# Ledger of designs, part 7: VH-VL binders against PAX-interacting protein 1 (PAXIP1)

Target 1, 90 residues: PAX-interacting protein 1 (PAXIP1), of Bos taurus (Bovine) (a0jna8r94to183)
Amino acid sequence: ESCQIFFGITACLSQVSPEDRSALWAMLTFHGGGCQLNLNRKCTHLVVPEPKGEKYECALRRASIKIVTPDWVLDCISEKTRKDEALYHP
Key: E = the ipSAE of ESMFold2; O = the ipSAE of OpenDDE; V2 = 0.75 times the mean of E and O plus 0.25 times the DockQ between their complexes.

## First folded at step 4 (VH-VL)

Design ef3 (from e4 with heavy chain S31R; framework fv_emicizumab_arm2; at its last look DockQ between E and O 0.05; V2 from the best seeds 0.00; counts 0 for: pae O 7.1 > 2, placed apart)
Fold by OpenDDE, look of step 5:
Structure ef3 (fold): chain C 90 residues (1-90), chain A 124 residues (1-124), chain B 107 residues (1-107)
Amino acid sequence: as target 1 above (90 residues)
Amino acid sequence: QVQLVESGGGLVQPGGSLRLSCAASGFTFSRYAIQWVRQAPGKGLEWVSSISGSGGSTYYRREVKGRFTISRDNSKNTLYLQMNSLRAEDTAVYYCAKEGYDFWSGYPDAFDIWGQGTLVTVSS
Amino acid sequence: DIQMTQSPSSLSASVGDRVTITCKASQDISNYLAWYQQKPGQAPELLIYDASNLETGVPDRFSGSRYGTDFTLTISSLQPEDIATYYCQQYDNLPLTFGGGTKVEIK
């Protein structure tokens, strides 16, 4: 069984290439998280490589959404533990 | 037992500085965001500042931006609030408050643990 | 900023009475709403989180409900130890904001 590292997480991906998007989507869902393309109130996290884009600007206005780089997802998986999102702000 | 204990309050003149501390115990300190909330005498509660578990993210109410600095030392389980250029309207009991969620939940939460507060009086 | 309009500012009721406090958010905050109790001379204590979840250790005479942007704290049977000021607080967006508070007294 996969480690449920992302249990309770619903991530929105932004400014990510199609190839990276597919990979991140698979990683998030495989480890118990959700993923969606649209940013809305169901989202707990915005995954974005750089601090730009409409979704980024929107997420900045909502304390309920954590903004992280794709490295957050990778490091959580590699270390089998959820990392502090603050360390991965773009 | 989970608890927060504030210290460092006192009487200061306008324009002065003060540094508050909040000592945490009974929980994994670095896993939780911590807040400063203040209450002027006879008034309501007012959010002042927040800091993430790692300390990488900080937030402030507009009125204290540029004057107050929130920080933490996770090795000492201690939260700080450096207050500079103090004003009369900063007079209040200052509470530190722990968010109920940690980074495992992924959801913001209410403040489940509060300290008893420390009084800051800014007066000539 | 999200305004939390709390009412009434104060009330006096008898022991055993049903007491209701209301908080209205200026915009949709989902269920990111907490209620706190602050007894005289003490720090606030969490009563309810996520609009309707009772905090551990809180008597079940306390309850919270949500209808859109309207939130209510209810004390089904007011007790002497419930003398306090109650505050609502949203944690949907920064800056975090509290209601003005409701002072509850016993007749």
Scores: ipSAE 0.022, ipTM 0.684, lowest interface PAE 7.1, mean pLDDT 92
Fold by ESMFold2, look of step 5:
Structure ef3 (fold): chain C 90 residues (1-90), chain A 124 residues (1-124), chain B 107 residues (1-107)
Amino acid sequence: as target 1 above (90 residues)
Amino acid sequence: QVQLVESGGGLVQPGGSLRLSCAASGFTFSRYAIQWVRQAPGKGLEWVSSISGSGGSTYYRREVKGRFTISRDNSKNTLYLQMNSLRAEDTAVYYCAKEGYDFWSGYPDAFDIWGQGTLVTVSS
Amino acid sequence: DIQMTQSPSSLSASVGDRVTITCKASQDISNYLAWYQQKPGQAPELLIYDASNLETGVPDRFSGSRYGTDFTLTISSLQPEDIATYYCQQYDNLPLTFGGGTKVEIK
């Protein structure tokens, strides 16, 4: 598989279990993306399972940040392509 | 009601000192970076200093670095600006202003809430 | 330092007129540009953040746009309560810098 699916993507993970966080982190980084714990302007994506919380509310105000559920990460990998983030808004 | 209220302004001689305070209410103070912005009478806005929500990072406009010290006491929801070695060009209304969330940390943000300002006059 | 060149420095327009104010950055600042409104004797208030997003409670006659390093605040139909001085401000990098302001008056 190409490790480029997430090239140029920096994801902030929020409100996921420690188990899911570790898995998502590995998936994103293995396929060329970056991950971090804090939400800042380096982020391109917020990965969050539910439409709530301070990071979610902050990301809603920022057009530069795409908000997706964890399924976006899984489906991008499964289909070997970057899926439209709008289809995965929580 | 989200509010910032400045105090401590006044008349001071060149070379003197003042400490400004900014009392915050209606929001979780420690989550937000806060700024001092000044405006000389009849003039435009000028950024002075910033402090992170935790207080761990401070930044200053070059012209005030070494003379002004920004600090905060998160247990009292209060921001401070210690102003030493004051000069005539420091005469201004001083505003405190809140930027967004501190988890935008290390990066500036727009100022969504401003106080009413406190006047500092530096004159012989 | 990033210089913000704001124009015009003042303007006078009639109620209902479309008003535009421009702000040019001396280097790329992405969308990290805010517009503030300051009425005489009052503190500034945030109108627009990230170049084009309206702050909560701001009337939709206000809009912001970006083309490269050129930023525009537009008031689609000037109202009497819009008499104020308007400032742009970049927050891409320190030191934070403001434009020189645009005083808007009603004819």
Scores: ipSAE 0.159, ipTM 0.762, lowest interface PAE 4.7, mean pLDDT 90
Fold by ESMFold2-Fast, scan of step 4:
Structure ef3 (fold): chain C 90 residues (1-90), chain A 124 residues (1-124), chain B 107 residues (1-107)
Amino acid sequence: as target 1 above (90 residues)
Amino acid sequence: QVQLVESGGGLVQPGGSLRLSCAASGFTFSRYAIQWVRQAPGKGLEWVSSISGSGGSTYYRREVKGRFTISRDNSKNTLYLQMNSLRAEDTAVYYCAKEGYDFWSGYPDAFDIWGQGTLVTVSS
Amino acid sequence: DIQMTQSPSSLSASVGDRVTITCKASQDISNYLAWYQQKPGQAPELLIYDASNLETGVPDRFSGSRYGTDFTLTISSLQPEDIATYYCQQYDNLPLTFGGGTKVEIK
């Protein structure tokens, strides 16, 4: 497992349960990423399970934000590498 | 659809007060920072004040600090600008404008939605 | 405060002309710059954010670019509906500041 899988990533989590949020937050930060609650210009990724919500609509309009499902986080850790975000769009 | 509508402008004498309102619809109001931007007749755009989505952080242009107060009522989807001790140089169309991203303190963004403005004239 | 110097203050061009407007920041603002269009009697509208990203619904004849602290808005082929005043705005830091505006008129 690489502790730097998510180095350089700042993720915003949306539409996830409190339990899933805690787990995803821990997974991202343990592997070198950052997390925040708000979507702002510092974010590189939006992690959202379904294509809904205002954060999702906002991120769709910004080329700098990659939109992925939680499976992206899980698969990156499982395979010990960053997976292509395009394969994980909700 | 996403919309901002200003109201409350009018003619007022120097030293007087006015309260502007901006009614928001079509988005979750409490998530977004909203700005007041003004434009004097025939002049350019000038940022006046910002408020965070929660209302916990407010910021002001130096020339209005202490005279103007920005506030919001998230239960009514309404933004306010209380303007006291008005001066002739405050004469302008006042616009409210929404940031594109959720505002985190210190990280402003471009203004993706603007209201149509309300005219404030300060004259004796 | 970060000062935004916009030039020219006005220009006249013909339909079909390539128009360029420049904005200079007094310090590094990265790409945190927007361009707005304001048609006579109307509110401003967002054209470009993050220096070069086109807002949804904006015609592709508009483009933005950055070189250091110099930012350029280009209209590749001016249309009659593009008669407006254009403003740059930095959002790197508070206070937020706008350029002085460029009025674009038809010859």
Scores: ipSAE 0.171, ipTM 0.757, lowest interface PAE 3.9, mean pLDDT 90
ESMFold2 (binder alone), look of step 5: mean pLDDT 92; pTM 0.947

Design ef4 (from e4 with heavy chain S31R, light chain N31D; framework fv_emicizumab_arm2)
Fold by ESMFold2-Fast, scan of step 4:
Order: sequence, then structure tokens, then C-alpha cells
Structure ef4 (fold): chain C 90 residues (1-90), chain A 124 residues (1-124), chain B 107 residues (1-107)
Amino acid sequence: as target 1 above (90 residues)
Amino acid sequence: QVQLVESGGGLVQPGGSLRLSCAASGFTFSRYAIQWVRQAPGKGLEWVSSISGSGGSTYYRREVKGRFTISRDNSKNTLYLQMNSLRAEDTAVYYCAKEGYDFWSGYPDAFDIWGQGTLVTVSS
Amino acid sequence: DIQMTQSPSSLSASVGDRVTITCKASQDISDYLAWYQQKPGQAPELLIYDASNLETGVPDRFSGSRYGTDFTLTISSLQPEDIATYYCQQYDNLPLTFGGGTKVEIK
């Protein structure tokens, strides 16, 4: 791995196409993060394009889970730094 | 309105059997893990058993393992606890309780909704 | 099994008093601890989850905090409707375990 942008992150992906899911999974793991399909208490981030769905509703209950759009992942990689998650809420 | 309603409690002799039910409404039943928690008269809370949303994973406290069976019928929005070989120490109010997270995958969560409880008395 | 030691077993305080209840885990459970309130004759209700997050609808006089394996529930200004037994519960690992409870009475 070259850059550990996502070190310490465990992301759950929601409501993305299979193609986008594969790409986001690769982006996150290549830069030091972990991914899973299930949303559970071990997740640090939920990556979801729109503010809807059961995973989104459940993640709102946890202050420990940051909710971001896929653009957060892309911008973090592009700028080689972690962007403020608050600016990427769907 | 999210609700859980227990039923099936009663008086039963030692060695007997009893089946408790918990009827759920107001949420997508199949998405949430649900627990059975008991409380003996004048005592504290004690976890009994857990079941995942799909019903594929079940867990039990040591003292009831092999005697109690937790199950659910997602088509009927109903949780069950089959209690066999009952003992005096099983006497308690039994509550069903829903976890707050909908993707319980071996990682339990706090219980955000509780039923009113049903009393089970094991006595000769 | 993770043991939860809760103290005190009971307390009596006056309306308006600051009340503190403590709970100690026998091992690291991170923030995976909830506090429940059980009023006489009623089912328990969730007050706090993940050690310090206030459940929706719960008055802000209730708060939770963590220091290592020590957890605290605080009622900043006790009200008559707060007469209840309070329980902590860990959900880090199975079996799930509760503290012994703290009965809060008004003197």
C-alpha cells in the first residue's frame, strides 16, 4: 500500500451499483481501510449516495458512524488526505 | 408505533414445558435481532437468549442451553421461546427486547424497545 | 463471562440532588454499555447507549460517561419521576451481562 489515507476506517457500503461497490471497495482497501457489506457497531463509516434506506436510518442513531457520499472517498484519494466527513453528508 | 407484546406465561410444574410468544409490530421484524431477558421476583435482569433477524444465529446463557429453544416466524412477526425441563430457578417475568441496530451480525446492540413481560412460575 | 459490578445497591436522595451510579466491567468493553431505567411494576426502558449517547426522548438531566472500565450514570437534578431501579448492561461479548441494579428512592 502506498498511502494509508483510510487507516483505522471500517466502511459499510450501501445503495451503490455492483460496479461502484467493487471500485469503492478497492479504493478503500488499497489505501489502508477495511470494508464490509453489513452495517454493525464495528463500522466507522457508512458510504451511501443518498439519505435513504434502512442502513442510513440505522447509522443516524450512532454518533460513532460517519455517513458520507462516495464523493468523500474520491476526494480523499484525489487530495491524498482525509476530508471532513461533515461536508459529505448525503 | 413500535411494540412487542409477550404472552404464554403461567404456572407450570418442575420438569414441565411452556412456550412463550412475543408479537411484534411497527418495524421490519426480519431486520432486527431480538432477545429474551428474565427477571426473578425481587431480583435483577438476566439475559436468556438471542436470535438474529433471519433466525440463522441463536445464542443462549449456559443454564438454559439444551432446555430452551428460541425461534421466530418472520411471516407472522412473532418470536418464540420453547422452555423444556423447567426448574424452580426459571421462575421470572420474561421480557422480549429488540436491538436498536438492524444488521446484527454477531455484534449485539442496546435494547431500544421492550415488551411488558409475561410471568412464568415453576412450582409444585 | 464479563462481570458488571454496579454500585451502590440503593440510595436515597432529595429532589434536585445530583445522583451518581457507577458500573465496573471486569474487562475492556470499549463503549458497548447501555443504561436502563425500570420504574416499579414496569418494563425497563433504554436511557443511554454506547456509554454516553442519550436515547431519543430521554431528559437531558441524564448523562453517561466512561473512564477505562468504569462507567457512570449521572442524574444532574433528581425529579420525583426518576424513582426507579437503574441497570447497566454490556454488549461487547456474549453472554450479555447486566449489573445488579441500583434502586433510587426519594427521601
Scores: ipSAE 0.043, ipTM 0.714, lowest interface PAE 5.3, mean pLDDT 89

Design ef7 (from e4 with heavy chain S31R Y101W F103Y W104S; framework fv_emicizumab_arm2; at its last look DockQ between E and O 0.51; V2 from the best seeds 0.00; counts 0 for: pae E 6.1 > 2)
Fold by ESMFold2-Fast, scan of step 4:
Structure ef7 (fold): chain C 90 residues (1-90), chain A 124 residues (1-124), chain B 107 residues (1-107)
Amino acid sequence: as target 1 above (90 residues)
Amino acid sequence: QVQLVESGGGLVQPGGSLRLSCAASGFTFSRYAIQWVRQAPGKGLEWVSSISGSGGSTYYRREVKGRFTISRDNSKNTLYLQMNSLRAEDTAVYYCAKEGWDYSSGYPDAFDIWGQGTLVTVSS
Amino acid sequence: DIQMTQSPSSLSASVGDRVTITCKASQDISNYLAWYQQKPGQAPELLIYDASNLETGVPDRFSGSRYGTDFTLTISSLQPEDIATYYCQQYDNLPLTFGGGTKVEIK
């Protein structure tokens, strides 16, 4: 059984390579999270490597969305705990 | 930077037609659902029609269904509202308004950017 | 259709007063409710989305809250520039519907 570290999370992935997208998608869903390509009202997190792009600008406006780099996903899994998103802002 | 600008309003007789345009700038137009919202003189806001970012999904309030057609040209960053068989009760300022999120079919959102409106007057 | 009942239809208050406007949904809409401000002769502007989240650039004297199907917009200390009509709007389901509006005037 996998740890459900990302239970309750719906992440939108932005500006990652197709290879990184597949890997992040698998990591998030294996640990209980959901993923989507579109940024909409159902999202809780935006995973983006750099502070640029329309999805980033849109998410900055939304208090309900946490903006994190891919390292947040990796560190949460590595440490088996949900890390503070504020430490991973791009 | 992010703007919506309506045009095409004017005076028309009952039974006439009018085509409104909404020119968008400062964002990736094809990603966002856009709305038409109207306001009769001295009255409240009334949603008229919605179109998805791709244009593949369109929605209408009951009273305009079959008379109004919403469309968009993503290559020109322009939204349209074709209004046919106009009635006195269609008299209103017509606003276009953008949803805040990348639109997924079936997930409407708050309207973060509004145009200044264009007045349509239908009089006998 | 989801009906949004907004009250009061109008109010007069003094600068510095706490102003409260309410909006009731005819069914559960979760937090999918926005508040808009429309100043005389101008287009509406978004104040609050998802019931309680303040739009960027909106003064922090504005706040929104939810209790079941009841939604409240509060202006903690009314300013002259807040003279406007305020509208709630649900975006849980189509057709999208607005409240009837609340006209806020200064005494």
Scores: ipSAE 0.146, ipTM 0.731, lowest interface PAE 4.4, mean pLDDT 89
Fold by OpenDDE, look of step 7:
Structure ef7 (fold): chain C 90 residues (1-90), chain A 124 residues (1-124), chain B 107 residues (1-107)
Amino acid sequence: as target 1 above (90 residues)
Amino acid sequence: QVQLVESGGGLVQPGGSLRLSCAASGFTFSRYAIQWVRQAPGKGLEWVSSISGSGGSTYYRREVKGRFTISRDNSKNTLYLQMNSLRAEDTAVYYCAKEGWDYSSGYPDAFDIWGQGTLVTVSS
Amino acid sequence: DIQMTQSPSSLSASVGDRVTITCKASQDISNYLAWYQQKPGQAPELLIYDASNLETGVPDRFSGSRYGTDFTLTISSLQPEDIATYYCQQYDNLPLTFGGGTKVEIK
């Protein structure tokens, strides 16, 4: 059984390549998280490699949304624990 | 640099029609829902209508349903409000206002940008 | 519809005074509440969004807070340029609704 590392998390991906987006989507969902294309109130996380884009700008205004790089997802999985999002701000 | 500019207001008789426009600049127009908000002279703010970024969804306050039509032309960065069967109580300054959330959110948000407004006076 | 009851309808205070404006929602709207400032003859401007987040460019003497369905806009030290009518607005659900407004004047 996969670790439910991302239980309760709904992630929006932004500014990632199609290949990376698919991979991140699979990883997040496989480990108990949710993913969606649109950034909205349901999102808990914005995954973005660089601090740019309209989604990033919107997320900055929302304290309820944590902004992390794709490395956050990878590191959480590799270490089988949820990492502090603050360490992965783009 | 982000701004909205309303136009089309004027004096019209009861039962008449008027079409307002709101020209947007400085942001990706199609990604944001836009609202019409009106303010009768000396009164408070009142939400009138909203339209999604794509234009696929429209919403109206009950009092204007069937009489007002909100629309947008994203190729022209322009919002419209077609007002038919105008009544005296429709007299107001009409503002267009941009929502803060990207259209993709599907949820309403605060209005972070407002136009200067255009006055509509319905009087015989 | 969600009713926003705003109070007071008007107030007069001195420069430097602490000013408090309240809005009560008829139901739970979470933190989806905005405050707007409308100066005479001008369009409204966003001050606070999501109940307590200060909009960019807004002086830090403005603040917003939430307690359940009670929302408060506070001006810690009223300035002459703060003469305006202030409105709360919920955006939890349609139809979007505003409070009745609070006219703030300087003594």
Scores: ipSAE 0.282, ipTM 0.823, lowest interface PAE 2.1, mean pLDDT 94
Fold by ESMFold2, look of step 7:
Structure ef7 (fold): chain C 90 residues (1-90), chain A 124 residues (1-124), chain B 107 residues (1-107)
Amino acid sequence: as target 1 above (90 residues)
Amino acid sequence: QVQLVESGGGLVQPGGSLRLSCAASGFTFSRYAIQWVRQAPGKGLEWVSSISGSGGSTYYRREVKGRFTISRDNSKNTLYLQMNSLRAEDTAVYYCAKEGWDYSSGYPDAFDIWGQGTLVTVSS
Amino acid sequence: DIQMTQSPSSLSASVGDRVTITCKASQDISNYLAWYQQKPGQAPELLIYDASNLETGVPDRFSGSRYGTDFTLTISSLQPEDIATYYCQQYDNLPLTFGGGTKVEIK
């Protein structure tokens, strides 16, 4: 159950409800990841439910950032392994 | 669709003043630091000034401190450069340029969007 | 101030040639280095950020690399539309500084 699934990951959460944000934040940090609201060079991932918005457009221009839906976080934890981010592009 | 458009350039005598504007569209202007970069005719690029997304922090190259003032009006999506005590060496095309990262994070970034520039000529 | 020493100042090459342009920082700047292309009479455009990351829409014949404080822009197969002046720029510290530029022409 308990593992470091998100070691080395810094996720920016965008366009999620305050309740979903709190849950995702807890999930990411409990499993070894970092989390923040600002998109910057520290980020490895943008977690966003829909393929729109300024953070999404900025992340598209950044080869260093993987873009995933919130389901990526949930499925990684459920399956206890880091899932391929490409399968979770919004 | 993301766009920066400079205006306000022209011919001015040494010691004169000029105000440049940079109109922004297609992005949340207040999130991003914006820069002025200049290029003298036939020469390379030179950073002039930066302003944070909120406008709370401003920075200037040494040669323009005290003469140039960068400002922004986030309600109008417009960046300004007030240039006073102009010298012949200030003759250049002036570009505004946007950082690609959310500047509220405090991390500097490359300039992903540039305007087409406005020419300032200082001569008597 | 961080000095960016760019070389060569100019070069001429044939269509299809591999072209390399170098930029040396006077101190460590990590990977905080961008490359810009400026075609004649136009504004600069971002090609590469963070030393090696290709900006969206830039052809994949462009690439960047870092070896300590030495940075390289490579055009794997020069095309006629690549005639431009290329600039490196560090954004590790203020004042932000550019290299002197490399003018690329077709023979």
Scores: ipSAE 0.018, ipTM 0.669, lowest interface PAE 6.1, mean pLDDT 89
ESMFold2 (binder alone), look of step 7: mean pLDDT 92; pTM 0.944

Design kx1 (framework fv_relatlimab)
Fold by ESMFold2-Fast, scan of step 4:
Structure kx1 (fold): chain C 90 residues (1-90), chain A 122 residues (1-122), chain B 107 residues (1-107)
Amino acid sequence: as target 1 above (90 residues)
Amino acid sequence: QVQLQQWGAGLLKPSETLSLTCAVYGGSFSDYYWNWIRQPPGKGLEWIGEIYWDDSTNSNPSLKSRVTLSLDTSKNQFSLKLRSVTAADTAVYYCAREGLWDYPSYYYMDVWGQGTLVTVSS
Amino acid sequence: EIVLTQSPATLSLSPGERATLSCRASQSVSSYLAWYQQKPGQAPRLLIYDASNRATGIPARFSGSGSGTDFTLTISSLEPEDFAVYYCQQYSNSPLTFGQGTNLEIK
């Protein structure tokens, strides 16, 4: 049955292609997480491939939001466990 | 209209743990960060930390080792514990709501509790 | 941490006069700056956010301006209820920090 790897996570996706966005959205929600395109106070994570952009600058000023590359999502799923976000900062 | 009501310890001895609770009335608990700020007598304001409805927290690095923030979502309450108090922790403590925050806007505090005077003396 | 320096420490004026209060940041905070008013025995009250936006219910005589490192709070014509301590606060980076305050007192 489905793994709830991302239970309790609300991720904002930034600077990914529409195809990658759809794939990451599906990966996160299938494993119990939530997604949104707008960065706001409900977000726990910002998924961004490079340390650039307005959402990255905004999240960097909010210590409560963990900033990770898409590889974090992929590795969590492949290993069926939540990986340490600090290792995936862009 | 949202109101914050706070209560807790008034007089403490050095080394004890300060414990304060803040209750939220008349508004949504889940959409905001909830903050603690203190003000020593005759001095300015110092941010202690914030907690979000999902238990995520950020604390002032100067206080982080002594601060525990928690919430009780079923009661719409959030609490501060500050361990190993000294006379330097004597202050009025405020709880406050971090204003409605959405990108690109950042946080500011729009609703405050009444304050609780905490005195630490031997 | 970002340090906010307010000036003057004390400003003595009469009702009807214009008040200008300054806040200087040790590094750029963009426009992520708020102003609060505090009266004796009371909690702070939000006046201005995002450097220039008036909070709900705040009279039009209060205005904020500035960006980056230099900010100003202006009260166009002082009323008796305006004599209080004013604090600026930045929210561009953690930890959140406040200025030391400007005491606006009656002459």
Scores: ipSAE 0.017, ipTM 0.636, lowest interface PAE 6.0, mean pLDDT 87

Design ra10 (framework fv_rocatinlimab)
Fold by ESMFold2-Fast, scan of step 4:
Structure ra10 (fold): chain C 90 residues (1-90), chain A 124 residues (1-124), chain B 107 residues (1-107)
Amino acid sequence: as target 1 above (90 residues)
Amino acid sequence: QITLKESGPTLVKPKQTLTLTCTFSGFSLSTSGVGVGWIRQPPGKALEWLAVIYWDDDKLYSPSLKSRLTITKDTSKNQVVLTMTNMDPVDTATYYCAHEGLWDYPSYYYMDVWGQGTLVTVSS
Amino acid sequence: EIVLTQSPGTLSLSPGERATLSCRASQSVSSNYLAWYQQKPGQAPRLLIYGASSRATGIPDRFSGSGSGTDFTLTISRLEPEDFAVYYCQQYGTSPTFGGGTKVEIK
């Protein structure tokens, strides 16, 4: 279901302002996803605006974690479909 | 409940490739967050970390030995295999495999359950 | 890489005494990711402490870990006969490294 665009996704949000974090959290949750600030075994995605930080370095080592910019979240909602994560690497 | 057992050759000639197998029970490498690592200990010396493989096939190696090491897993057989190329007498050691528990940030972890170890002697 | 230096190399004590073992890192260990292991002759290492101060399952409360940054300590409050062994510290904040070990032996 397109209203559940992010069903099955657990996203870790990193390096975003409090305002952007609140907005991204709401966007992901409203469309069926889960969010957390800790990077751990539950995460499927790391949402990070720049290719920097400990969470980014850690996620690069995990085959199970997709790394995307906030634009991935925005475009998925705008186009009502899950966009290919590979196009949204920071 | 968790057990690990190392197996492989006990004698290796210089310049040969060593292949060691870790067979385990009591856990699955399909379980999110789980890893299996390899550590060695030369006789009378300190422990040295070699490599780890995680449930998601993420592989990390000792920086000084990375060019010589390959770690793989066969989840269906409950096995992890370590391959080390170009063996030298200084690589004589007891080799251990160990369970790392449930992964959390960061990528490296401590070893909570160890195999009994297998002594590998490198000589001509 | 982070180098761990353990001291003393050998600690000779009697049962009932307190043992204090030091582990010093060449640079700060991230998030106190430091573990302690016990090893007896002919046996695999046994996890005692992780995260600098958390006891592993089944480890008696006479074992305690403390410290942060570059200075870490393992304390055994009252040595039991079974505690005479070699102890290793390990950091896992970066590529894992072990200290050289401290042997706790009977006087």
Scores: ipSAE 0.017, ipTM 0.681, lowest interface PAE 5.0, mean pLDDT 87

Design ra4 (framework fv_rocatinlimab)
Fold by ESMFold2-Fast, scan of step 4:
Structure ra4 (fold): chain C 90 residues (1-90), chain A 124 residues (1-124), chain B 107 residues (1-107)
Amino acid sequence: as target 1 above (90 residues)
Amino acid sequence: QITLKESGPTLVKPKQTLTLTCTFSGFSLSTSGVGVGWIRQPPGKALEWLAVIYWDDDKLYSPSLKSRLTITKDTSKNQVVLTMTNMDPVDTATYYCAHEGLWDYPSYYYMDVWGQGTLVTVSS
Amino acid sequence: EIVLTQSPGTLSLSPGERATLSCRASQSVSSSYLAWYQQKPGQAPRLLIYGASSRATGIPDRFSGSGSGTDFTLTISRLEPEDFAVYYCQQYGYSPTFGGGTKVEIK
């Protein structure tokens, strides 16, 4: 049971409601991750519900950035392990 | 002041492998957010993007040329190397390396400082 | 692959005149990912505009960019002698591609 599921992760949140953003932010930071709204060189992950938007298009160009739906965050917490990001591409 | 300079053979025979070196100063490829890319321009034709390598060793290649291209870096020597296999006369072009500054949205993939270019002719 | 079509291919003008250069994309491009470059004979390209409308450092304010979607424009409000060159647009929201260029030459 790890409280540090997201240790080493810096996630950019995009295209989510303010309520969902607050929830995802809390979930990621409580489990050791970092969050930000701007996409920059510190980001390891982009959390976005749909395959659209400027940040989504930008992140597609970097192999080092994992693009996942919010379900990835939820499933990682539910199962207490990091799930394969490739299964959660929007 | 950022400067870049391309070096390598100016004449290559068909089917040979081209190796070009970009030597730069004024920045380090160990700095977070920095990248160096390669672009070419055949005589009288449009610019064509080839590849980029970033500080974290992340690499991107032109989809149409990916099977022929390899980009590597030697951070301690301030060098980026591009290798292109199976050269053909249609690959005759001036080859440029260029600095990509800070990798932060929205400043993505534009080339702010370019080398002078090196003409590579592919002929028998 | 996004194809960028620049027009006109050649623009013949006199110093002091306004130059308007067009760049049309085969599909929609975010304005955040469009750049313009200037190239003089025997020289490497020089960045003028990025993000469709942001001037690069040191670029005079007579250069301006505009547009969105598929239609982008570079405007030089009052041509100086040093502005006669070839201009290229580039999109960098997908695999980077360049337009074919517009040559701005003395009439």
Scores: ipSAE 0.104, ipTM 0.722, lowest interface PAE 4.2, mean pLDDT 87

